VH-VL binders against q869s5r1519to1633. Designs and how they scored, part 2

Target 1, 115 residues: q869s5r1519to1633
Amino acid sequence: YILVAEDNDINIKVVVRQLEKLGYTAIVGINGLKALEIIGSFPICLILLDCQMPQMDGFTCSTILRQIEPTGQRIPIIAMTANDSKDRCFEVGMDDYLSKPVRVDRLQKTLSDWI

## First folded at step 1 (VH-VL)

Design c08 (framework fv_canakinumab)
Fold by ESMFold2-Fast, scan of step 1:
Structure c08 (fold): chain C 115 residues (1-115), chain A 121 residues (1-121), chain B 107 residues (1-107)
Amino acid sequence: as target 1 above (115 residues)
Amino acid sequence: QVQLVESGGGVVQPGRSLRLSCAASGFTFSDYAMNWVRQAPGKGLEWVAIIWYDGSNKYYADSVKGRFTISRDNSKNTLYLQMNGLRAEDTAVYYCARDLGYDEWFAFDIWGQGTLVTVSS
Amino acid sequence: EIVLTQSPDFQSVTPKEKVTITCRASQSIGSYLHWYQQKPDQSPKLLIKYASESFSGVPSRFSGSGSGTDFTLTINSLEAEDAAAYYCHQSYSLPYTFGPGTKVDIK
């Protein structure tokens, strides 16, 4: 499973369809708390995290995940962000980034590298 | 023509400071993260530091952390490396290199000619 | 930090022979590995990016392959101008690291 942490319905629709086209199963968390609940309930191999959510602080979500994950079982966190905010994502333990709008070819390359 | 030109190298005694500059031309400097890479005489390449396109994020190799400071002035298309507490093991040619960013997998496509820093007594 | 090792450290090759240089990463880095050529008294030049993608203007005799932890740079038919040091570089995570280099001489 790939977790998509995103609160915008249109953005969710686009990313989920791209993931399905590439053969992945997506689960959506519409805020930080829901994302953390999903991680505890499903075998998540990679997280796509939108840094620009009113209800989800990407900083807080990444920080909490890094604190609670088991040693040696680090889940890759890939930021989905506008170029002007991507530098903040690495500081909170995110591993990579995808610029908005997300393109299927770039998504495929990134997923191949991390899973 | 895309170019990077380093300057500021020289001979200095241990414990002193030196500031390197890298002048960029032929591209939109503010769109790219920039790196410093060094090479000791007769040795291989060693990554030193990176600065984000807007100057907001910086990372350093453990060997220089706390002593070196990377910075940039996008209005002058110039990258800097402030080197404090210099040691003999910092003796190297220092290169600046352009980071192609996410879309090209962070490869370094343009390198300067290098500037030699010699730390000796 | 991710450690890169290269083999061989030195190779002396006759013209037109095939040269193979290997780079091994201490952990999986996907395909975020790049190859550089450095001639004496010159700056490094990008040859191959993302394990196998040729950089513009690079002769077709240079090719890269591999993913994960094991990567190879191949020079299909060595030319005199290929005498240089070759370095691998990972951009998978910070801090970025380079391999120790492989020196290729012509005989």
Scores: ipSAE 0.007, ipTM 0.566, lowest interface PAE 14.8, mean pLDDT 82

Design c09 (framework fv_canakinumab)
Fold by ESMFold2-Fast, scan of step 1:
Structure c09 (fold): chain C 115 residues (1-115), chain A 121 residues (1-121), chain B 107 residues (1-107)
Amino acid sequence: as target 1 above (115 residues)
Amino acid sequence: QVQLVESGGGVVQPGRSLRLSCAASGFTFSSYGMNWVRQAPGKGLEWVAIIWYDGSNKYYADSVKGRFTISRDNSKNTLYLQMNGLRAEDTAVYYCARGSPEELWEYFDYWGQGTLVTVSS
Amino acid sequence: EIVLTQSPDFQSVTPKEKVTITCRASQSIGTYLHWYQQKPDQSPKLLIKYASQSFSGVPSRFSGSGSGTDFTLTINSLEAEDAAAYYCHQYSDLPYTFGPGTKVDIK
């Protein structure tokens, strides 16, 4: 599974469809709290995480995940973000980033780098 | 109920510019990606450009990159194509076509009537 | 770019007979292939999306099939109103491309 943590309905549909085109199965968390719940319930191999979500933003979500994840099981977290916030994503333990709107060629390369 | 009405076509000399408009009605314009597709007289269809629902992403056919610019005004339900450096090869009927955001705009479900652009000296 | 080819380029068919049009892609495109109909002096209209799904209001005599590189559009009993050009189109990769078209006339 690839987890897509994103609150915008159109962005969710676009990213999920791009993942399907590339042969991946997606599961969606519409906010940071739902994303954390899903990670505990499904075998997630990579997280695509919107940095700016209501309730619990991606920065907070990434920080919590890195604190609670088991020793020896680090799930790659790839930020989905605007250009001016990419440096902050690395500071909270995210592994890479994709600029919004997400392009299929960049998504494919990023997934191949981390999966 | 869905209507797309193109305008702005005409006869222009090579090297000149022309701006096409597409007036949309009968649907929530801001929720759909939009496309321009052209057809030279007596020939087949050629995709020209796409713009995403919010104007954030734009892609062009190689034949028009650097010369044509797609844009939209969601407050006016209008799609535009600014055509610069026109060539004889750009002579075609230009169609406005709607894509579906639910399917990555992977099909053109409604088309306008088209507007003819003739580039001739 | 992905190149689409269509066969035949032209056919004249007796009313009520079956028409088969093929579309081949230069590389695999899954089921990301759509079919359009264009009558003389009219705009194109969507017939079939995702290789085999009928668009709303399209008569049941039209059907599509295929995946990967080989696709078929079938009109199982040609009506006079079906005289038109038919185009396949792929959105698997940019740039989006169309086939060259197949013209269907009625005898």
Scores: ipSAE 0.007, ipTM 0.583, lowest interface PAE 9.1, mean pLDDT 82

Design c10 (framework fv_canakinumab)
Fold by ESMFold2-Fast, scan of step 1:
Structure c10 (fold): chain C 115 residues (1-115), chain A 124 residues (1-124), chain B 107 residues (1-107)
Amino acid sequence: as target 1 above (115 residues)
Amino acid sequence: QVQLVESGGGVVQPGRSLRLSCAASGFTFSTYGMNWVRQAPGKGLEWVAIIWFDGSNKYYADSVKGRFTISRDNSKNTLYLQMNGLRAEDTAVYYCARDHYDFLTGYPDYFDYWGQGTLVTVSS
Amino acid sequence: EIVLTQSPDFQSVTPKEKVTITCRASQSIGSSLHWYQQKPDQSPKLLIKYASQSFSGVPSRFSGSGSGTDFTLTINSLEAEDAAAYYCHQSSDYPLTFGPGTKVDIK
């Protein structure tokens, strides 16, 4: 599974459709707390994480995940951001970024780099 | 198999109008943006116009704004270019080209498939 | 508008030689640059998308690199069928634009 942590309905629909066109199975968490719950419940191989979500934003979510993940089980976290937050994403343990709106070619390249 | 077939080209006098068609097959036409690109004899490629997957947005090169109109009929899998006020400098092979990304986000992309082209000659 | 320039405008190369074509943009376009091949009396064909990604079915001898304003298309070992015009294209902003083309011929 690829986890899509995103609260905006339009962004969710775009990314999930793109993942399906590329042959991946997506599961959606509508906020950081739901994302953490899903990671504990499903075999997630990569996370697409919106940096700006209600309740728990992506920066906080990434920080918590990196603190609690078991030794040797680092799941790639790819930020979805307006591009002005790239440096912040790396500071909190995210591995890469995609600018919004997400383009299918950039998504495909990023997934091939990390999966 | 993706196919794009242009038609409607020919010899036309300056100031007249001509309508080009591009018949699409082998893919879901209604989900893709479409472009017209032209090439004058012995010259390079020049982008002409784009239309989004649902016809809701259109963009044109400055050289054709106000004279050319791009349109599509998704029920017939056909792209059109209505060319009015034709000038000698509009003489070119006109290609239909598919934009790879299906415009849900409105961003243009690369052109993955092209038609064979149709020649338009504006002469007197 | 974003202006693309290509260098060289023409080159004649012996088979198996390496060919390098450059494309420069008048402003930064990130990686939104694509390369096309056009043989005489044929339609253009996509070779490289987003500066460095090969399109399906394109021979591995074609590769692309660059970002921002400077981009390069490389043919590692030229084959006879590679005699063609090569065009760069930017999809960063409207109006979309093409470079003027580079013609590659075989000696």
Scores: ipSAE 0.000, ipTM 0.551, lowest interface PAE 12.0, mean pLDDT 82

Design c11 (framework fv_canakinumab)
Fold by ESMFold2-Fast, scan of step 1:
Structure c11 (fold): chain C 115 residues (1-115), chain A 121 residues (1-121), chain B 107 residues (1-107)
Amino acid sequence: as target 1 above (115 residues)
Amino acid sequence: QVQLVESGGGVVQPGRSLRLSCAASGFTFSSYGMNWVRQAPGKGLEWVAIIWYDGSNKYYADSVKGRFTISRDNSKNTLYLQMNGLRAEDTAVYYCARDQWELLYDAFDIWGQGTLVTVSS
Amino acid sequence: EIVLTQSPDFQSVTPKEKVTITCRASQSIDSSLHWYQQKPDQSPKLLIKYASQSFSGVPSRFSGSGSGTDFTLTINSLEAEDAAAYYCHQSYSLPYTFGPGTKVDIK
């Protein structure tokens, strides 16, 4: 499974359709708390994480995940963010980034690098 | 076969309105983002507007913003461009064009034949 | 908005010669650059997508390269039917923009 943590309905539609077209199975968490619940319940191999979400933003979600994950079981976290906030995403333990709106060619390349 | 056919062009006076249509056939129209692109006589291509597959999002070039409205009717497989406040600078062949994938931000793989709009007093 | 520039504006070339057209973007667009061919009184046709990917039905003499801000379309051996205008197009961000075009004539 690829987890998509994103609160915006339009962004969810675009990314999920792109993942399905590329042959991946997506599961959606609409905020950071739901994303953490999904990670505990499903075999997630990669996380696409929006940096800006209500209730628990992506920065907080990434920080919590990095603190609780077992040594040697690091799941790749790919930020979905505007260009002006990408440096902050790396500071909280995210591995890579995709600019919003997500482009299919960049998504495909990023997934091939981490899966 | 996959086709796009534009209609509705003609000669119109400055300040008037005109509505263009683009009839799609041979593919699932409701799955694709659609664009309008224009070309003034003897000049290059200029992107005009986009509408998402479900009509939920629209964007316009600054040159037409506030005057033109893009819309679609997925039940009729038809794309529209409502052009208000027409200016001499809007004189062009207008093409409709399909995004290659069922997603935004792709190449335009299918183009219509174009319809000529002439804004002249 | 992202501005695309093309060079040359126009060139007249003998058959079998190699033709090179360049497109430069005002900022990085990764590989989100596409090339179109437009023959007189015809609609544009997609030639190369995502800088270097061939489109179905396009002759192998056409190829594309580049990334970031600098892109090139190459016709390895010009044929008579290649007399046309060539346009680059970026799909990196809205608004979409086209280059001003390069016209290729046969001598």
Scores: ipSAE 0.007, ipTM 0.602, lowest interface PAE 8.4, mean pLDDT 83

Design c12 (framework fv_canakinumab)
Fold by ESMFold2-Fast, scan of step 1:
Structure c12 (fold): chain C 115 residues (1-115), chain A 122 residues (1-122), chain B 107 residues (1-107)
Amino acid sequence: as target 1 above (115 residues)
Amino acid sequence: QVQLVESGGGVVQPGRSLRLSCAASGFTFSDYGMNWVRQAPGKGLEWVAIIWYDGSNKYYADSVKGRFTISRDNSKNTLYLQMNGLRAEDTAVYYCARDFTIFGEVYYMDVWGQGTLVTVSS
Amino acid sequence: EIVLTQSPDFQSVTPKEKVTITCRASQSIGSSLHWYQQKPDQSPKLLIKYASQSFSGVPSRFSGSGSGTDFTLTINSLEAEDAAAYYCHQSDSYPYTFGPGTKVDIK
């Protein structure tokens, strides 16, 4: 599974359909808390994480995940951001980033780099 | 379960009008673009029209432009095709089919209805 | 409009034989080519999307390949249930267009 952590309905639909077009199965968490719950329940191979979400934002979610993940079990976290805030994303343990709106060609390249 | 069910087909004389409906269930209708595709007896598939998920864009095959109007009611999970000025060449089984269309990106038709027969004859 | 052509228009095949159907576009469409199966008196069903991606629930004997203008649908080992018409469809631009279809029968 690829986890999509995103709260905006339109952004969710775009990314999920793009993943489907590329042959991946997506599971959606609408906020950071739900994303953490899903990671514990499903075999997630990569996370696409919106940096700004209600309840628990992507920065907090990434920080918590990196703190609790077992030694040797690092799941790639790819930030989705409307701003060029990539330095902040890397500081909290994210591995890469994609600018919003997500383009299918950029998504495909990023997934090929990490999967 | 995801389903599309067409209705409204029948026998109609040339020059008359007919309205087709497609009832959607089992999914969030307002997230998907919708197509009408037809098939004349013994012939292949011919695309007719598309309407985007929010109704903002519509496209038609040249053969039906100015005569057919595609529309949708997202509150009723229903797609429509208003067919005016019907011709013998419009005789076909009409299918509705689901398509994901957002921000100009278009996809494939993954769910199809059973079809409804429209016969245009005297 | 983009014109799609298919070959052959008809093929009669012995069970377990390999079937190859080609679809050619009048101009480049990238990978925006999809394949559908239609059995007699039934609605079309999606088999392959974006040239080579199998749709969920489709048997592994079906595969697709190609890009640009030349595309192929392959049925690796034909089963009796595969007797149907097969259509290619391009979604690169409006109007959408379909190929004329290929009818596959069992001998």
Scores: ipSAE 0.000, ipTM 0.551, lowest interface PAE 13.7, mean pLDDT 82

Design c13 (framework fv_canakinumab)
Fold by ESMFold2-Fast, scan of step 1:
Structure c13 (fold): chain C 115 residues (1-115), chain A 121 residues (1-121), chain B 107 residues (1-107)
Amino acid sequence: as target 1 above (115 residues)
Amino acid sequence: QVQLVESGGGVVQPGRSLRLSCAASGFTFSSYGMNWVRQAPGKGLEWVAIISYDGSDKYYADSVKGRFTISRDNSKNTLYLQMNGLRAEDTAVYYCARSPDWLDYYGMDVWGQGTLVTVSS
Amino acid sequence: EIVLTQSPDFQSVTPKEKVTITCRASQSIGSYLHWYQQKPDQSPKLLIKYASQSFSGVPSRFSGSGSGTDFTLTINSLEAEDAAAYYCHQTYSWPLTFGPGTKVDIK
């Protein structure tokens, strides 16, 4: 499963459809808390994480994930961001980033790099 | 050459129903999300509804929710808008518009010429 | 719903002058803001996508800028063919919404 942590309905539809086209199965967490819950319940191989979510943003979510993940089980976290915040993404333990709006060719290359 | 052609507009009495059609040509219709957008005489644009490329997801403006139904037939390259419970405030030119959904999502890049719906007694 | 407000409502401009149209969103929408041109009795045409990216075939005199809540469409040097209504449009959240429009006339 690829976890899509995103609160925006339009962005969810776009990314999920792109993942399906590329042959992946997506599971959606509409906020950081739900994303953390899903990770504990499903075999997630990669996380696409929106940096700007209400309640628990992606930066906070990434920080918590890196704190609690078992040694040797580091899941790739790929930021989805609408601004030039890539440096902060790496500082909180994210492995890569995709600029919004997510384009299928960039998504495909990023997934091939990390899966 | 990419084009969208609307049809089905006309004059109807309040409370009646009308179905609009939008015929698509020059592109792979089944790969794109489709929208209906309306414009009352002398007024601005108002988004009405969207349908995903495969018809599985639909969203509506609050003003039409429960009365209008968007649908599509990919085998016929045709988009539909079933309008029930028509009101005077539904009087508008109805445009069909394409959104390049999952490939390069952004607004609406191709629009039809519109079809006029007049709701009057 | 996200409400878009445009300023000015109407603008009459001499040829070759610079035109600036502002769109403000009731909440942050990132860069999910697009601009359309509608000439009298014609269908709308996409000008600018994602706040600042020119759509294919659009003259270079048109440019967009902004992010979050404040966006601007600029026509660097107004031509006669640019007399039209201009609409901003957000695709950040359902339902999708348009601004009320700005009408640009040539003096």
Scores: ipSAE 0.007, ipTM 0.644, lowest interface PAE 8.7, mean pLDDT 83

Design c14 (framework fv_canakinumab)
Fold by ESMFold2-Fast, scan of step 1:
Structure c14 (fold): chain C 115 residues (1-115), chain A 122 residues (1-122), chain B 107 residues (1-107)
Amino acid sequence: as target 1 above (115 residues)
Amino acid sequence: QVQLVESGGGVVQPGRSLRLSCAASGFTFSSYGMNWVRQAPGKGLEWVAIIWYDGSNKYYADSVKGRFTISRDNSKNTLYLQMNGLRAEDTAVYYCARDYVPDSWYEYFQHWGQGTLVTVSS
Amino acid sequence: EIVLTQSPDFQSVTPKEKVTITCRASQSIGSSLHWYQQKPDQSPKLLIKYASQSFSGVPSRFSGSGSGTDFTLTINSLEAEDAAAYYCQQSYDLPYTFGPGTKVDIK
């Protein structure tokens, strides 16, 4: 199952639809707190995480997840960004990034790299 | 009801320009991606170009890239295709078609216009 | 770009017989394949979306199947009004591409 942490409804539609085209089931968290709740409730194999969300942003969410996970339970976290903030994403434990708007060819390649 | 009406087709000499229009009604035009698709006489369908709902993203078939420009005016509910440097191989019926899903692309075309014929000949 | 091929190019079929049209993609496209019907001097009409999903208003004799690279459109009992060209289209990636078409005539 793939978690999509994203607050913008247009971006949610695009990414969820692309995941469905590729044969994946998506679960949506509209902010970082809901994303953390979903991770504890469903078998998530990969997280697509918007870095800029209200309440708890993706950087904070990634930091918390990495702090609480034990060795061997690392879920890949792929940043979704509208600008070039790649270095900061890696500093907080994210594994890769996708630029917005997300394109299906880049999404497919990224998923194949981590799943 | 969704309606798309193309206009602007005609006979034009090679190397000249022509602008096509597609007037949309019966839906929230500003919420949908729009496409141009063409069909040469007796031939199959060829996708030409797409424009995102807000005009921010555009993509073109390699055969027309650099010569054609897709644009839209959401205040007039109208889609345009500016065709420059026309060639005999651009002779076709040009259809406008609405992407099914609002706010995105990468879909199918449930609604098509009737088409407008462009003939490039000397 | 993703290339689509169709077979057969042309088929003449007796009424009430089953018609099968195939579409093959040059790479895996999941289920992002759609089928259109076009009659002479008319605009294309969407028949099947996402390989197998039908629409209200499209006769139940039309069905689609397949995933990945191989797709099939089936007309289980051909009627006279089904004489048309049939095209597949992929929406997996840009540029969107169409198959070359299959012409179906009634005999």
Scores: ipSAE 0.000, ipTM 0.541, lowest interface PAE 13.9, mean pLDDT 81

Design c15 (framework fv_canakinumab)
Fold by ESMFold2-Fast, scan of step 1:
Structure c15 (fold): chain C 115 residues (1-115), chain A 121 residues (1-121), chain B 107 residues (1-107)
Amino acid sequence: as target 1 above (115 residues)
Amino acid sequence: QVQLVESGGGVVQPGRSLRLSCAASGFTFSSYGMNWVRQAPGKGLEWVAIIWYDGSNKYYADSVKGRFTISRDNSKNTLYLQMNGLRAEDTAVYYCARGYSRYLPTYFDYWGQGTLVTVSS
Amino acid sequence: EIVLTQSPDFQSVTPKEKVTITCRASQSIGSSLHWYQQKPDQSPKLLIKYASQSFSGVPSRFSGSGSGTDFTLTINSLEAEDAAAYYCHQSNYLPFTFGPGTKVDIK
């Protein structure tokens, strides 16, 4: 599964449709706590993580994930962020970023890099 | 049987510090996230803080951020709450409560008996 | 933060009557709503988790329903031992929050 952590329903629909067009199965967490619950319950191979969710933001969620990951496991975390915050995403252990609004060609390339 | 026993409550003056302990037994403590929940006299429940199964992650209610620190010692099956800069509004019975899962304590299935903290001059 | 409101504040009920308690969330919390019972001078006890799932050992007269923003706890045929405060709790968002409580007394 590809986990989409995003709270905005329009953004969710756009990204999920793009993932499905590219042949991937998406599962959605609407906040950081739901994202953490999903990671423990489903075989997640990659996380698309909105950096700016109202509750537990993506920066906090990424920091948590990196701290609790099983030894030797590293799930790729790809930030979905406004242009001005990408540097901070790398500092908290995210592996790559996609600028909002997400474009399908950029998403396809990123997924091919991190599978 | 699951048992949680809080201790360390008492009467303290404003601005002072106090450390609460919660001794756990009857389950594998290191497999569960833990919480502190408080209740002011005659009032409702207020969530205070959570800590994950291995102590790696913590979150706090806004009212206690920067003043309270949650921690645990899995070798001693004990949960702690270090309370600094105590205020009159921190007066409450403090409960420790077990969460459902190691990562994300969603509901609180077992609670301790509580320990009373009174902050007064 | 999510605000939970409960109604009624208080009710005095004759034994064997049906009791309904409502919890409303300020925004959707899915099914991440849990119910607790607290008797005087005792710690809270879990009754219902995830809106409708009974916790083990809880009498069948307790049931829960709802999703999104509106949730209900029902006590079918109130017993004397059910005199207590009842609290809803949401775990969908940090910080976790509780409702203000509903007190149920026996007449």
Scores: ipSAE 0.005, ipTM 0.557, lowest interface PAE 12.7, mean pLDDT 82

Design c16 (framework fv_canakinumab)
Fold by ESMFold2-Fast, scan of step 1:
Structure c16 (fold): chain C 115 residues (1-115), chain A 122 residues (1-122), chain B 107 residues (1-107)
Amino acid sequence: as target 1 above (115 residues)
Amino acid sequence: QVQLVESGGGVVQPGRSLRLSCAASGFTFRSYGMNWVRQAPGKGLEWVAIIWYDGSNKYYADSVKGRFTISRDNSKNTLYLQMNGLRAEDTAVYYCARHGYKSWYPLYFDYWGQGTLVTVSS
Amino acid sequence: EIVLTQSPDFQSVTPKEKVTITCRASQSIGSYLHWYQQKPDQSPKLLIKYASQSFSGVPSRFSGSGSGTDFTLTINSLEAEDAAAYYCHQSYSLPYTFGPGTKVDIK
């Protein structure tokens, strides 16, 4: 599974539709707390994480994930964010980024790099 | 009250086609994903197909891939199942079922229709 | 695909007795298991979602438990209206699959 952590219905629609077209199975967490819950329940191989969610934002979620992950079980975290915040994504343990709105060609390349 | 009413079932010969409809009322149809589940006489439940709330994504059981097509018309609050190349093993009561509210990943079926019987006989 | 098995196939029970139905998955599915009740000549109805959460309007005598591969549906004190087939369903991965069902009759 690819986990999509995103709170905006339109952004969810775009990303999940694109993942399905590329042959991947997606599961959605609408905030950081739900994302953490899903990771414990599904075999997640990659996380697409919105950096700006209410309650627990993507930066906080990424920080918690990196703190609790076992040695050797690092799941790639790919930020979904505005162009101007890409540098901050790396500082909190995210591996890569995708600019919003997500483009299918960029998504395909990124998934190929990390899966 | 949530209501789902299937129609279009009947008796058909092998190799023929049939289209099932599911008329939805009592909820905002365009906000829910929908499923088809079938049950052969005296047998258990078998999941057939899913369609997301906006019609953008679909998935099928291997037994029906390439033969069945799920679709929806949100302006008419109606779900469809186009069944082509029907076989004897497709004989079943076909139920439409709603998944959870605004879930991109439908995880359970909260309401079901009454079912419509499809009999494929030689 | 994930295969679900249920036991027993059939159970005839005295009113007010406890009924236990088990469902086993061929691989771990977390808590992504749901239970449905189907009375004769009726459509299925959701009883329990996510292994242990009661659906709205379901009597408190119905409860679910389990995680991973082993799951149980319990009817604490069987009533006449509970005579039905019970099915488990996994939503951990597509294609979705159901157990073969357990029929519960009144003695």
Scores: ipSAE 0.006, ipTM 0.558, lowest interface PAE 13.4, mean pLDDT 82

